# Designs tried in a protein design chat: VHH binders against q05b89. Part 44

Target 1, 377 residues: q05b89
Amino acid sequence: MLSSRVRLVATTARLVHSLIYSSSRSFMDLKALLSSLNDFASLSFAESWDNVGLLVEPSPPHTVNTLFLTNDLTEEVMEEALQKKADLILSYHPPIFRPMKRITWKTWKERLVIRALENRVGIYSPHTAYDAAPQGVNNWLAKGLGVCTSRPIHPSKAPDYPTEGTHRVEFSVTHTQDPDKVISALKEIAGVSVTSFSARTDDEEQTRLSLNCTQQALMQVVAFLSQNRQFYQKTEILSLEKPLLLYTGMGRLCTLDESVSLETMIERIKSHLKLSHVRLALGIGKTLESPVKVVALCAGSGSSVLQGTDADLYLTGEMSHHDVLDAASQGISVILCEHSNTERGFLSDLRDMLDAHLENKINIILSETDRDPLHVI
Below, E stands for the ipSAE of ESMFold2; O stands for the ipSAE of OpenDDE; V2 stands for 0.75 times the mean of E and O plus 0.25 times the DockQ between their complexes.

## First folded at step 24 (VHH; framework vhh_7b18_3)

Design j1 (at its last fold request DockQ between E and O 0.38; V2 from the best seeds 0.00; counts 0 for: pae E 3.2 > 2)
Fold by OpenDDE, fold request of step 27:
Structure j1 (fold): chain B 377 residues (1-377), chain A 125 residues (1-125)
Amino acid sequence: as target 1 above (377 residues)
Amino acid sequence: QVQLVETGGGLVQPGGSLRLSCAASGFTFSDYYMGWARQVPGKGLEWVSYISSGGSTSYWDSVKGRFTISRDNAKSTVYLQMNSLKPEDTAVYYCARSTYEWRVTPTGEYTFDYWGQGTQVTVSS
């Protein structure tokens, strides 16, 4: 009777107390979050025709624990956001673009607003601000090209002038006139600042006055100067431009370190965008073996940004038929990837960048429902 | 040809110190901003510190107060003194020449055009 001592090997189930470090992810106040988002990428980068920023605001106070990222906010995506308990939706495209005269259950956009407010969910849209940002959508799209040098096609401008005034007026004061009297008279005009300096022209030393003035002040300055024919005839009026922002702007002109065939470029783009198909128009005289060195790109609708840009290849989501013909006639090949396909992939990078920027204070999630409305069949 | 050669990497305990050196050749060293970038395995290349031709310095927030960049224009050399090293500082460190150009790669963006072969820095107990 061999008593088979079944050695109960006490599998010490090391209860790996997964210390669920409930990383007590802290709630952020909505205003603080918006400020931080603006620090990440300023809304001042947005195009003037665009509708960006906080589009739907729950009544204060409002705290955000979960930020929900999507390219497009459809009703289906809204339901996902609600199910996932989003407190703020960052929709790349603004769901509110045109003014609303009423908020009813009639249109899907109105329903989005209603659903957002009823559930105390904010809606924020950066859109063209993220197009222009140095590490924004267009930069992300450029990552698909290979190693390159990239610059904005349309550089953004600073929001403000570095000095007061929109115009500079410069003229010389002759030796027969007291520069101090002239300066004093000009300083009486509101919105005018005057600087005097010595200038040498044709071996003659002259007192040169340079003034900055507002548009309103400009007419008064001109009126003043017109009283003296000598001043007026030699007066130069300059329109001042706001400073250009470095690495910021619409579209990208990308110069590859090494030229590659158009075929290779197509494969790179497909891989980057995770697409099996793209639409191609060949430039006149071009083939799939033609070298690509310079790529002009613009996510979404690129016609207005890409037009007139010299490049071997245009890369965008969509372009009009006529614009494609124009490009092709100039020997420029065009790749179209559909509108949102050139944008949506950026959201993964955006999540990571925002996680870092916000120091993991909030949960950031991507929509899984968001997709291009078009199917390739 | 532009050449950047890094030295001084190695294994160090947490809290320890290393001094990296980079010998530059093939260009007018004094005309360029120089810096150090690092790459953590599985991550992109990132700036750690850079120094202007005139000696103005900038640091990544994670290394501020611990790392010091310096240069000797006469020797065409840039240095990185790394103090109070942490395991998180483990990376390949590259000497890099800075430019105003925005460089895009599949793994990230950079404002440098040349970098060395790198030197491994490992911080481990």
Scores: ipSAE 0.609, ipTM 0.844, lowest interface PAE 0.4, mean pLDDT 91
Fold by ESMFold2, fold request of step 27:
Structure j1 (fold): chain B 377 residues (1-377), chain A 125 residues (1-125)
Amino acid sequence: as target 1 above (377 residues)
Amino acid sequence: QVQLVETGGGLVQPGGSLRLSCAASGFTFSDYYMGWARQVPGKGLEWVSYISSGGSTSYWDSVKGRFTISRDNAKSTVYLQMNSLKPEDTAVYYCARSTYEWRVTPTGEYTFDYWGQGTQVTVSS
């Protein structure tokens, strides 16, 4: 009998990109392009320690005809970008991470800045913002596993909802304590929202006050309440935490629809990443025939993201020797593919998605020379 | 079993309005997020909007302010009010039931598990 469940396969952006790319293009103002990049994946998703966004900017005005994508911006890649007339380089890894005290010809990273500016080329780095994004680097890596469901290992928190307030302050006021006067006084404090309702406890009618207040207002509220010992002794203060985002965050925990052997999974990963070899550590008690259903993955350097996660397999670019031993001792197999090998393939998806998003307004090209410095020989 | 039936498509002039309806059956409608997606000629499939079980809405940037998703849980029906229609809105529009799961395949990703047959919307002069 026919199933009542109907599932449509999403059309890939690759076909749309090919057709649109052959049509006309125009120039785009740098500020407009940066806004579009942020709409695609917000820089607010980046880890707090990261250095993301526009790192090198030619003097305004600056227009972009060609956006050049690379995983790493090396001197070889910079030469390619200049030969291909890039106006903005999107480098997934920030080539400028630590503050520079000097911009001279002395070091290769300083030379990147000099060459970019001399040729009026901007440099933008999304880095961990794209690791976290729902359709970002880790989602691309998950596409290599087979059909699965996926969730962030470490979900991000919502940036600004449900409220800007950081605390909830709650207490009750009996009718003998003049609740209207208390409410009026609290409403005068900037950064406080007051909610009140009638309540009854032990046959005494009370007004329950629930305040939503900012950090700056909190001490003013406490100072007000301390003027009345009854309020102060019965006040509850709650710190508010913003909700977790369902699809945004670091790493992915992927549950396959159908388990496969570890050997089959290795072949899928090698095919997806276009690698002849990967490094494998078998979990204790496991073989190449062991079933794999749950994969925890993190592109790049995944040790801290993957640590403590229950899975059949860890997939990442690199992991310390000690962390590989820890995972294997727990029966978790580990596949290491080298850092940028687990990231670079996303750039093809990114190009296709951006071409569709921008309706082919600018030329988007991938580096052909960008590659992981480590190879298995 | 699960069935989603879209109605209300058709031919409209640019600047016109159209209201799509989706009748759902075979599941507890009020427990699910629902949404609309569209198959745009030459651009592939793109999502349009979501509506939570509690009525919270989200929209793709290109349709914000022009399209409004709504639901009637008592009638197990999802609606898409489309105003200020443009030729680029021409597509087959699908009603979809959300899984709440992020689904990944080699060719794409989505959060819906059931789609209707779709209804054609054509915006031209």
Scores: ipSAE 0.263, ipTM 0.626, lowest interface PAE 3.2, mean pLDDT 85
ESMFold2, look of step 24: ipSAE 0.000; ipTM 0.169
ESMFold2 (binder alone), look of step 24: mean pLDDT 79; pTM 0.792
OpenDDE, look of step 24: ipSAE 0.518; ipTM 0.781
ESMFold2, fold request of step 27: ipSAE 0.000, 0.013; ipTM 0.188, 0.411
ESMFold2 (binder alone), fold request of step 27: mean pLDDT 79, 79, 79; pTM 0.796, 0.793, 0.795
OpenDDE, fold request of step 27: ipSAE 0.523, 0.012; ipTM 0.803, 0.253

Design j2 (at its last look DockQ between E and O 0.27; V2 from the best seeds 0.00; counts 0 for: pae E 12.7 > 2)
Fold by OpenDDE, look of step 24:
Structure j2 (fold): chain B 377 residues (1-377), chain A 125 residues (1-125)
Amino acid sequence: as target 1 above (377 residues)
Amino acid sequence: QVQLVETGGGLVQPGGSLRLSCAASGFTFSSYYMGWARQVPGKGLEWVSYISSGGSTTYYDSVKGRFTISRDNAKSTVYLQMNSLKPEDTAVYYCARSTYEWRVTPTGEYTFDYWGQGTQVTVSS
């Protein structure tokens, strides 16, 4: 009885969302929108090699009424965006990836920038930030597998240390030394936090000091400690690591609640991605009837993320020939779906998530022109 | 079976405070984002706030600075502290479990898959 009521509330919520769209389309300031997008999924999740964020900025002030979503921003897609009066384009892939020395009419990427600026359209790209995000592309791809437990293959690190400092320095102060003086001296160093506690070593009571410090402060701390040989000889220096984010990171390792045949898995993936064909490499000793319990997946080009991961199946857009051979030799089957086919379908979910996140303040539309450049014939 | 049970709703005067609780069972609570939404009769569902498994919080503008979402993973409970309540906050408040945390499901809403029965909050003089 409880399951039927939940469906009714969900259906009524969808119907009411359609009616509230008649209210006064509020414009968002571009900066406010960008902040909100970053709140949705932080750009800090992006890979260091990537180029994410606002890539093209119209001159201020700029307001956004229509957000245009696309996987790839081609010239054709740009024309669509302009026709649909986009104020900001969210391109999953950054159209500007390498630095531009010139903005001329010579290359299609430069032309995109020109067309955007001439029409006062911003371009924003999240790319690998949305790959890593808990609600992002890889999570969406995992939905196609069935009911599973999912974790990142490469967990992201938190953007900040939980405490101030990059290092911890620990040492003991003997009773012959005034611990309070030592503490006071250390506290004078900028970027140092000191904690003291009583420790017993070999029946002697000692004051143990533990301090967190920045890299810059570390040198000063070491210099201070070096003045006293007794402090220095028993000093331990620890490098602190940023904590891992358990649900944020590249790729997903998915453990299915119930194992299914490889054939069944293929059909699920095809259905989820709306594909009629995929490319399959069978692992050594595997058949279409082989059970699949663990799936490692990465949208787009997954080789670097999937390599070395223990799984029954690799799922990605593209992988090199040699990487496929390596996986197969290890008994891992590989499904390739083409690069953008493992990404583009996410945009529908993204639209809905952003609509909710932005409280329907702006119009969010998907590109209809955007498509995979490759055709299976 | 997944269950979410909201408590803490009631009648409060403008400017008052309420604390809602949502007791979760039937799943690994610590592995999921949790959220609060509200619905005024005859209106659509409005999201209020959500919290990650690790404690990262998000608030919608309508409640920002007034509401605080928190969770106790040991008790499998998510909370919504509501301060400076306004008449416009009057609604049925629902607790919900996210779909995109540790567990992945192919079906359901894009963000949430299970909902509580809701608790009535009425802000009136």
Scores: ipSAE 0.049, ipTM 0.372, lowest interface PAE 2.4, mean pLDDT 88
Fold by ESMFold2, look of step 24:
Structure j2 (fold): chain B 377 residues (1-377), chain A 125 residues (1-125)
Amino acid sequence: as target 1 above (377 residues)
Amino acid sequence: QVQLVETGGGLVQPGGSLRLSCAASGFTFSSYYMGWARQVPGKGLEWVSYISSGGSTTYYDSVKGRFTISRDNAKSTVYLQMNSLKPEDTAVYYCARSTYEWRVTPTGEYTFDYWGQGTQVTVSS
C-alpha cells in the first residue's frame, strides 16, 4: 500500500507555455463561453448582495475571439480593451453595481456601458464567486505564505441542495376529506413536491402530508391551506438549511506547516504581491520577531470576513481603522496591501487556468493599464 | 472503513481504449475531491488527473485530450476513460481521495489520505 500522503504537483505554468506555442485560433458563441465560465466556477458561489454574471450584452448573436481580463474596468482600461479588440471583458469588480436609471454620457460608469455596446463588447463580472472558489483569488493569495493548509473562514452553502425547494410544509387531512384531491391540487402549484402518508394521530384517521416547495410557491401553498381551518390549524412550515461546502467559501484560514517570524512573513507577502511596501499594525505584545503560524486572509476588503476570527495575522487589501484597532487589541497583527494589489496577481493564474479549461479556443489577454489607484511610496 | 477499489485494467494494443472505475465506500463521496495517479515502471509515482466535488477537472500534460475523468455521485464511483493509449501509459493506476483540507504549497499540491490497491494497465502488441 502507498503512503496515505502523496503530493499532486500543479503543472499549469508548463501547460500554458505549451498551449501558447501550439494554439489554434477559433471563436466561441457568447452563451457557450458563459456556460464554460460558470462550469469553471459557479456564479452561485457569489455573495447574495453581489452583482455578478453578464452585466452588458451586445445584441445576439455575439461571438467571442478575445476575452480581456481586468481587476477594475476604468475608462482607461476600456480604451485599452477596445484597442485590443476585446469581445468580452471579464472585470473582476462589477463596474455596474447600483441600478442605473439612465444610460447617458454624464457619468464615467454610464460611458463604459455606452462604449461597450457601441463596439459590441460584453461585460462579465465573477467578483465574490471567484473569492469563494477553491481555485480562486484567496487560495492564490495563500500561495504567498509558504506551505500551509487552507480552509474557508465562512464556508459556502451547497447551492444544489436541498434539491426539493427551500421550505417544508406539513399538514393533516382527515378521512372525511379526499387526500388524493388535496394532493392533486397542491401538485399543480409550480415548485411543489408532495409526499403523503397515513397516520393515526387523533380519534379519526388522518393523512399527514409533507411537501417541499420553493420560496415563490410558499405563499400559494399557504393560500390554499388557509381555505380550510382544519388544515391551517395543524400546518407546520419549516425552512430547510443547505449543507456547507468543504473548500468553497469566503476568506481563508491558513495554518503554516512551519511557523515563521512576522518579518519573514512580511517579506514573503511583499515578494508574492511584488510590492516594495505594505502597511503593518502590530498586535499588542507582538514584534517583528513574533512567530506566525495561523494567517486569516481575504483579498480586497477583509473587514467583515476577518472580524472575530482567531489568528496570528490578518492579511487583506484594506480594513477600516477601527477594525485594525480591534484586531491589534486582541494581539492579532494586520498587514494591508491595498485593495486590488491583493487581487490582480491572480489574473495571470486565471488566464492560464481558463486557457486550459477552454482548450485554447479563444485569445485571453490581461490588461496592462489596470492598476490600484492607491500607491504606498 | 474507507475503501477505494479500482477495476478495468488490462492489456490493450497501442491506440486502444480502456475505462477504469473506482468504487468508493465508507465516506460521503460527493464531498471529496478524487484523483488518479500512476506508477510507471522505472519511474516514480505521477499524478494523472483529479476531479473536484463540483466536477471541475485537471489533467497531467501528457494525457490531456486522451484521458477523461468523470464521477457519478449517485454510484459513489469515479471513472478514467483512457483513449489513444500509448506504450508509455503502461503503469499501475491508483484511485485516491483528497483530505478535507486543501493544501497550498509553492507547487500547488494536494494532500491525499486514502489510495486504492491499484489496477495494472499494459499497452503493448
Scores: ipSAE 0.000, ipTM 0.241, lowest interface PAE 12.7, mean pLDDT 83
ESMFold2 (binder alone), look of step 24: mean pLDDT 79; pTM 0.796

Design j3 (at its last look DockQ between E and O 0.01; V2 from the best seeds 0.00; counts 0 for: pae E 16.9 > 2, placed apart)
Fold by ESMFold2, look of step 24:
Structure j3 (fold): chain B 377 residues (1-377), chain A 125 residues (1-125)
Amino acid sequence: as target 1 above (377 residues)
Amino acid sequence: QVQLVETGGGLVQPGGSLRLSCAASGFTFSSYYMGWARQVPGKGLEWVSYISSGGSTKYWDSVKGRFTISRDNAKSTVYLQMNSLKPEDTAVYYCARSTYEWRVTPTGEYTFDYWGQGTQVTVSS
């Protein structure tokens, strides 16, 4: 096996551009914009418990000139978005998470929906899909550490199977059962791909059939096989697994090119997040002079992603008290920066990436009032 | 054993065209961004172009409008069509696979984890 090492930055391609800004700002149809957002980072990367995508939609048709980005959509941020004439709000955290039975003026979240609709403003939330994305929130957070390589702590599964279908069905057909007739019948089922070969078992020649099929087609295959009890009782059905993605997933395990002291790492993190203070738990046997080489990070709430991961340092917004104690007892230092402080800074990178991805077709602006609700005083 | 093999280089006159191909193996090709970089004598290593897993393209300004990157996921192959070639395009061209540590921005900063052996492109009379 050949191994190749690539320079961490082989070329910094700095765009040398004449000072001509030639972009055409126009309106985009909402459906087209949503498709482009999904091409940028698939909503299928979101955690199964999450509530992502378009959460509030003005009646069609709806066009977007201004896309407004915020980490949290509070009533104060909604007022800002309306004053700045947003047509779609991308709220990183979903303001609607649990089903609403009623839309009235009673609660602040219901009022967000009412105000959005009355002003023909859509609301879209990518949330954990952007946590998982290779160029997403956790990649942005990792940039604050210095020169490093990284991988997801919990890799995502691919959104689609690499083979056609979700199941494999295998069974054998003897010559007395007319294997060509069986193959022909199975090939009539939409969503089935059949492979056959000669095999010998128990000193009897037979045809081994291996087919891939969709979940929808599986029931038709089973129905066909059940017409002959011998086939059905001896059929093997395998549920296929989606392969893991190499660079998509929750959290990042980052290996620095050169270790630095914990004190230096803290200053890098403060600078990256623009914070005067962070909370630190020292691992057992560690000091501010201890070297840090491997950092496990997760923006937002990192307890479930980080626990059990071997590293010199955990970096996250918040983590349960008990998991901080567990990490420290294992010699792992922990830095907590508060939830949205580990996420909000990504929005500047997101705006830049979306401007490029959408070819500057629409105006993309960031909230100026959005802030973490917790302050150190 | 990631393998990237470039072909299609050669000698061409100024104003001419070449089409580079890069055959990839040893990884799930459709899941990766792919790109071209070049080693220009006297200028070092430069980015040329990239193509996302979904087919979105980006070009360095000096080649924009003259070069076209494309991919064929069924053949695990990425291509670079080079038109209106200039002597300044003379370089060894490398096919590269991008790690997801980089971001796509107007300024463009890239990290490669694997690349091929390169193919020579020479533009001269």
Scores: ipSAE 0.000, ipTM 0.164, lowest interface PAE 16.9, mean pLDDT 82
Fold by OpenDDE, look of step 24:
Structure j3 (fold): chain B 377 residues (1-377), chain A 125 residues (1-125)
Amino acid sequence: as target 1 above (377 residues)
Amino acid sequence: QVQLVETGGGLVQPGGSLRLSCAASGFTFSSYYMGWARQVPGKGLEWVSYISSGGSTKYWDSVKGRFTISRDNAKSTVYLQMNSLKPEDTAVYYCARSTYEWRVTPTGEYTFDYWGQGTQVTVSS
């Protein structure tokens, strides 16, 4: 009677509580998101001619769960965004560039606005701000060149003055004129800060006053000084400039650590941009074997930025025929990759950067429909 | 380096006239379309007028019949004669160079890619 002890192997079903970390992706208020985006890259970096920022605003309140990234917002891309339940579209290129006198169903751009508003989708465009940003499109494009040191071709100015005031006014006050009284009077003007220095001029000790003032205050300062001929006649007015940003600006001048052949550079660029073809203009006297050490690049339409820049190679999406000729005549080779091909690839990096910047609070997705309108055949 | 420098702005009474000039340098001026745009603070850029390298002109409806764009290729200068000025014309006026010599896109996107610093035009009584 062999009592076969059926060992009930208690299969402890480890309920792998798949902690579905339902990453409770928290929704962001639109204003908060916009602020955060501006912190990521200030819209102040944008070119003055550009139309950046929130271009379409749904009626408040508006929350964003899904941020949809695209290079170009076409009607097809808009449909994708809607299907994917985008709450905000970040279109690199502004779909609204010119003022709209009407919002009708007549033009595709108006239709975009209508579709956005009807579905409560915001549209934000950074465009040239992201061109200029240190981590922006041009920086990304420069990564395709290999190891290099890069600087902006056109450095941006800081958004703010380091100190209060747009002007500095300097003048001397003699001891007979009671410098303290003058200083007190000037300090009563809003937007004025005054500093006094001892100065010796022609063996006479004088008090030199240096004041910073706002544009608004400047006329009041001048008016005050004009009341005393001695002050006014020796007054110097300086316009203060915002400091240049060393790593922010349009285009990049890239100096490679090691020179490479133009052919090698072409392959690097193709690889980086995932292109099978590019357009090449050889500089005078140059061949595919010519060394490339310095590259000037600008994503998109780079003619205005690249012109006059000394380099072995220009890299951009688009350049005018004449600008290409000019460059070539100077011995500068030019690679054209088409406009959006120099931009769109950045969006993958942008997604990752924004995910980090936004602490994964929202879902960020890339357009799958967004493509260059041109086909190489 | 490409430079565009606007001049001729100022204060004018309604019905008055101004002539803006834009001196261009750093590029082959005669090869490019030039244009004027204006911007009211806090508002978007409004296109005013274009002129082709060949002298063909286009005007925004708001300024049509009042403004005249012209160019002097020898002086690398584009002009905007503004007549019958209205308070609504108050803006910063920008001179702009085209990205491409041979085209002006309907949308204006990337058609003009270099701009001057602008000149203030104020129309007020």
Scores: ipSAE 0.000, ipTM 0.212, lowest interface PAE 14.5, mean pLDDT 88
ESMFold2 (binder alone), look of step 24: mean pLDDT 79; pTM 0.795

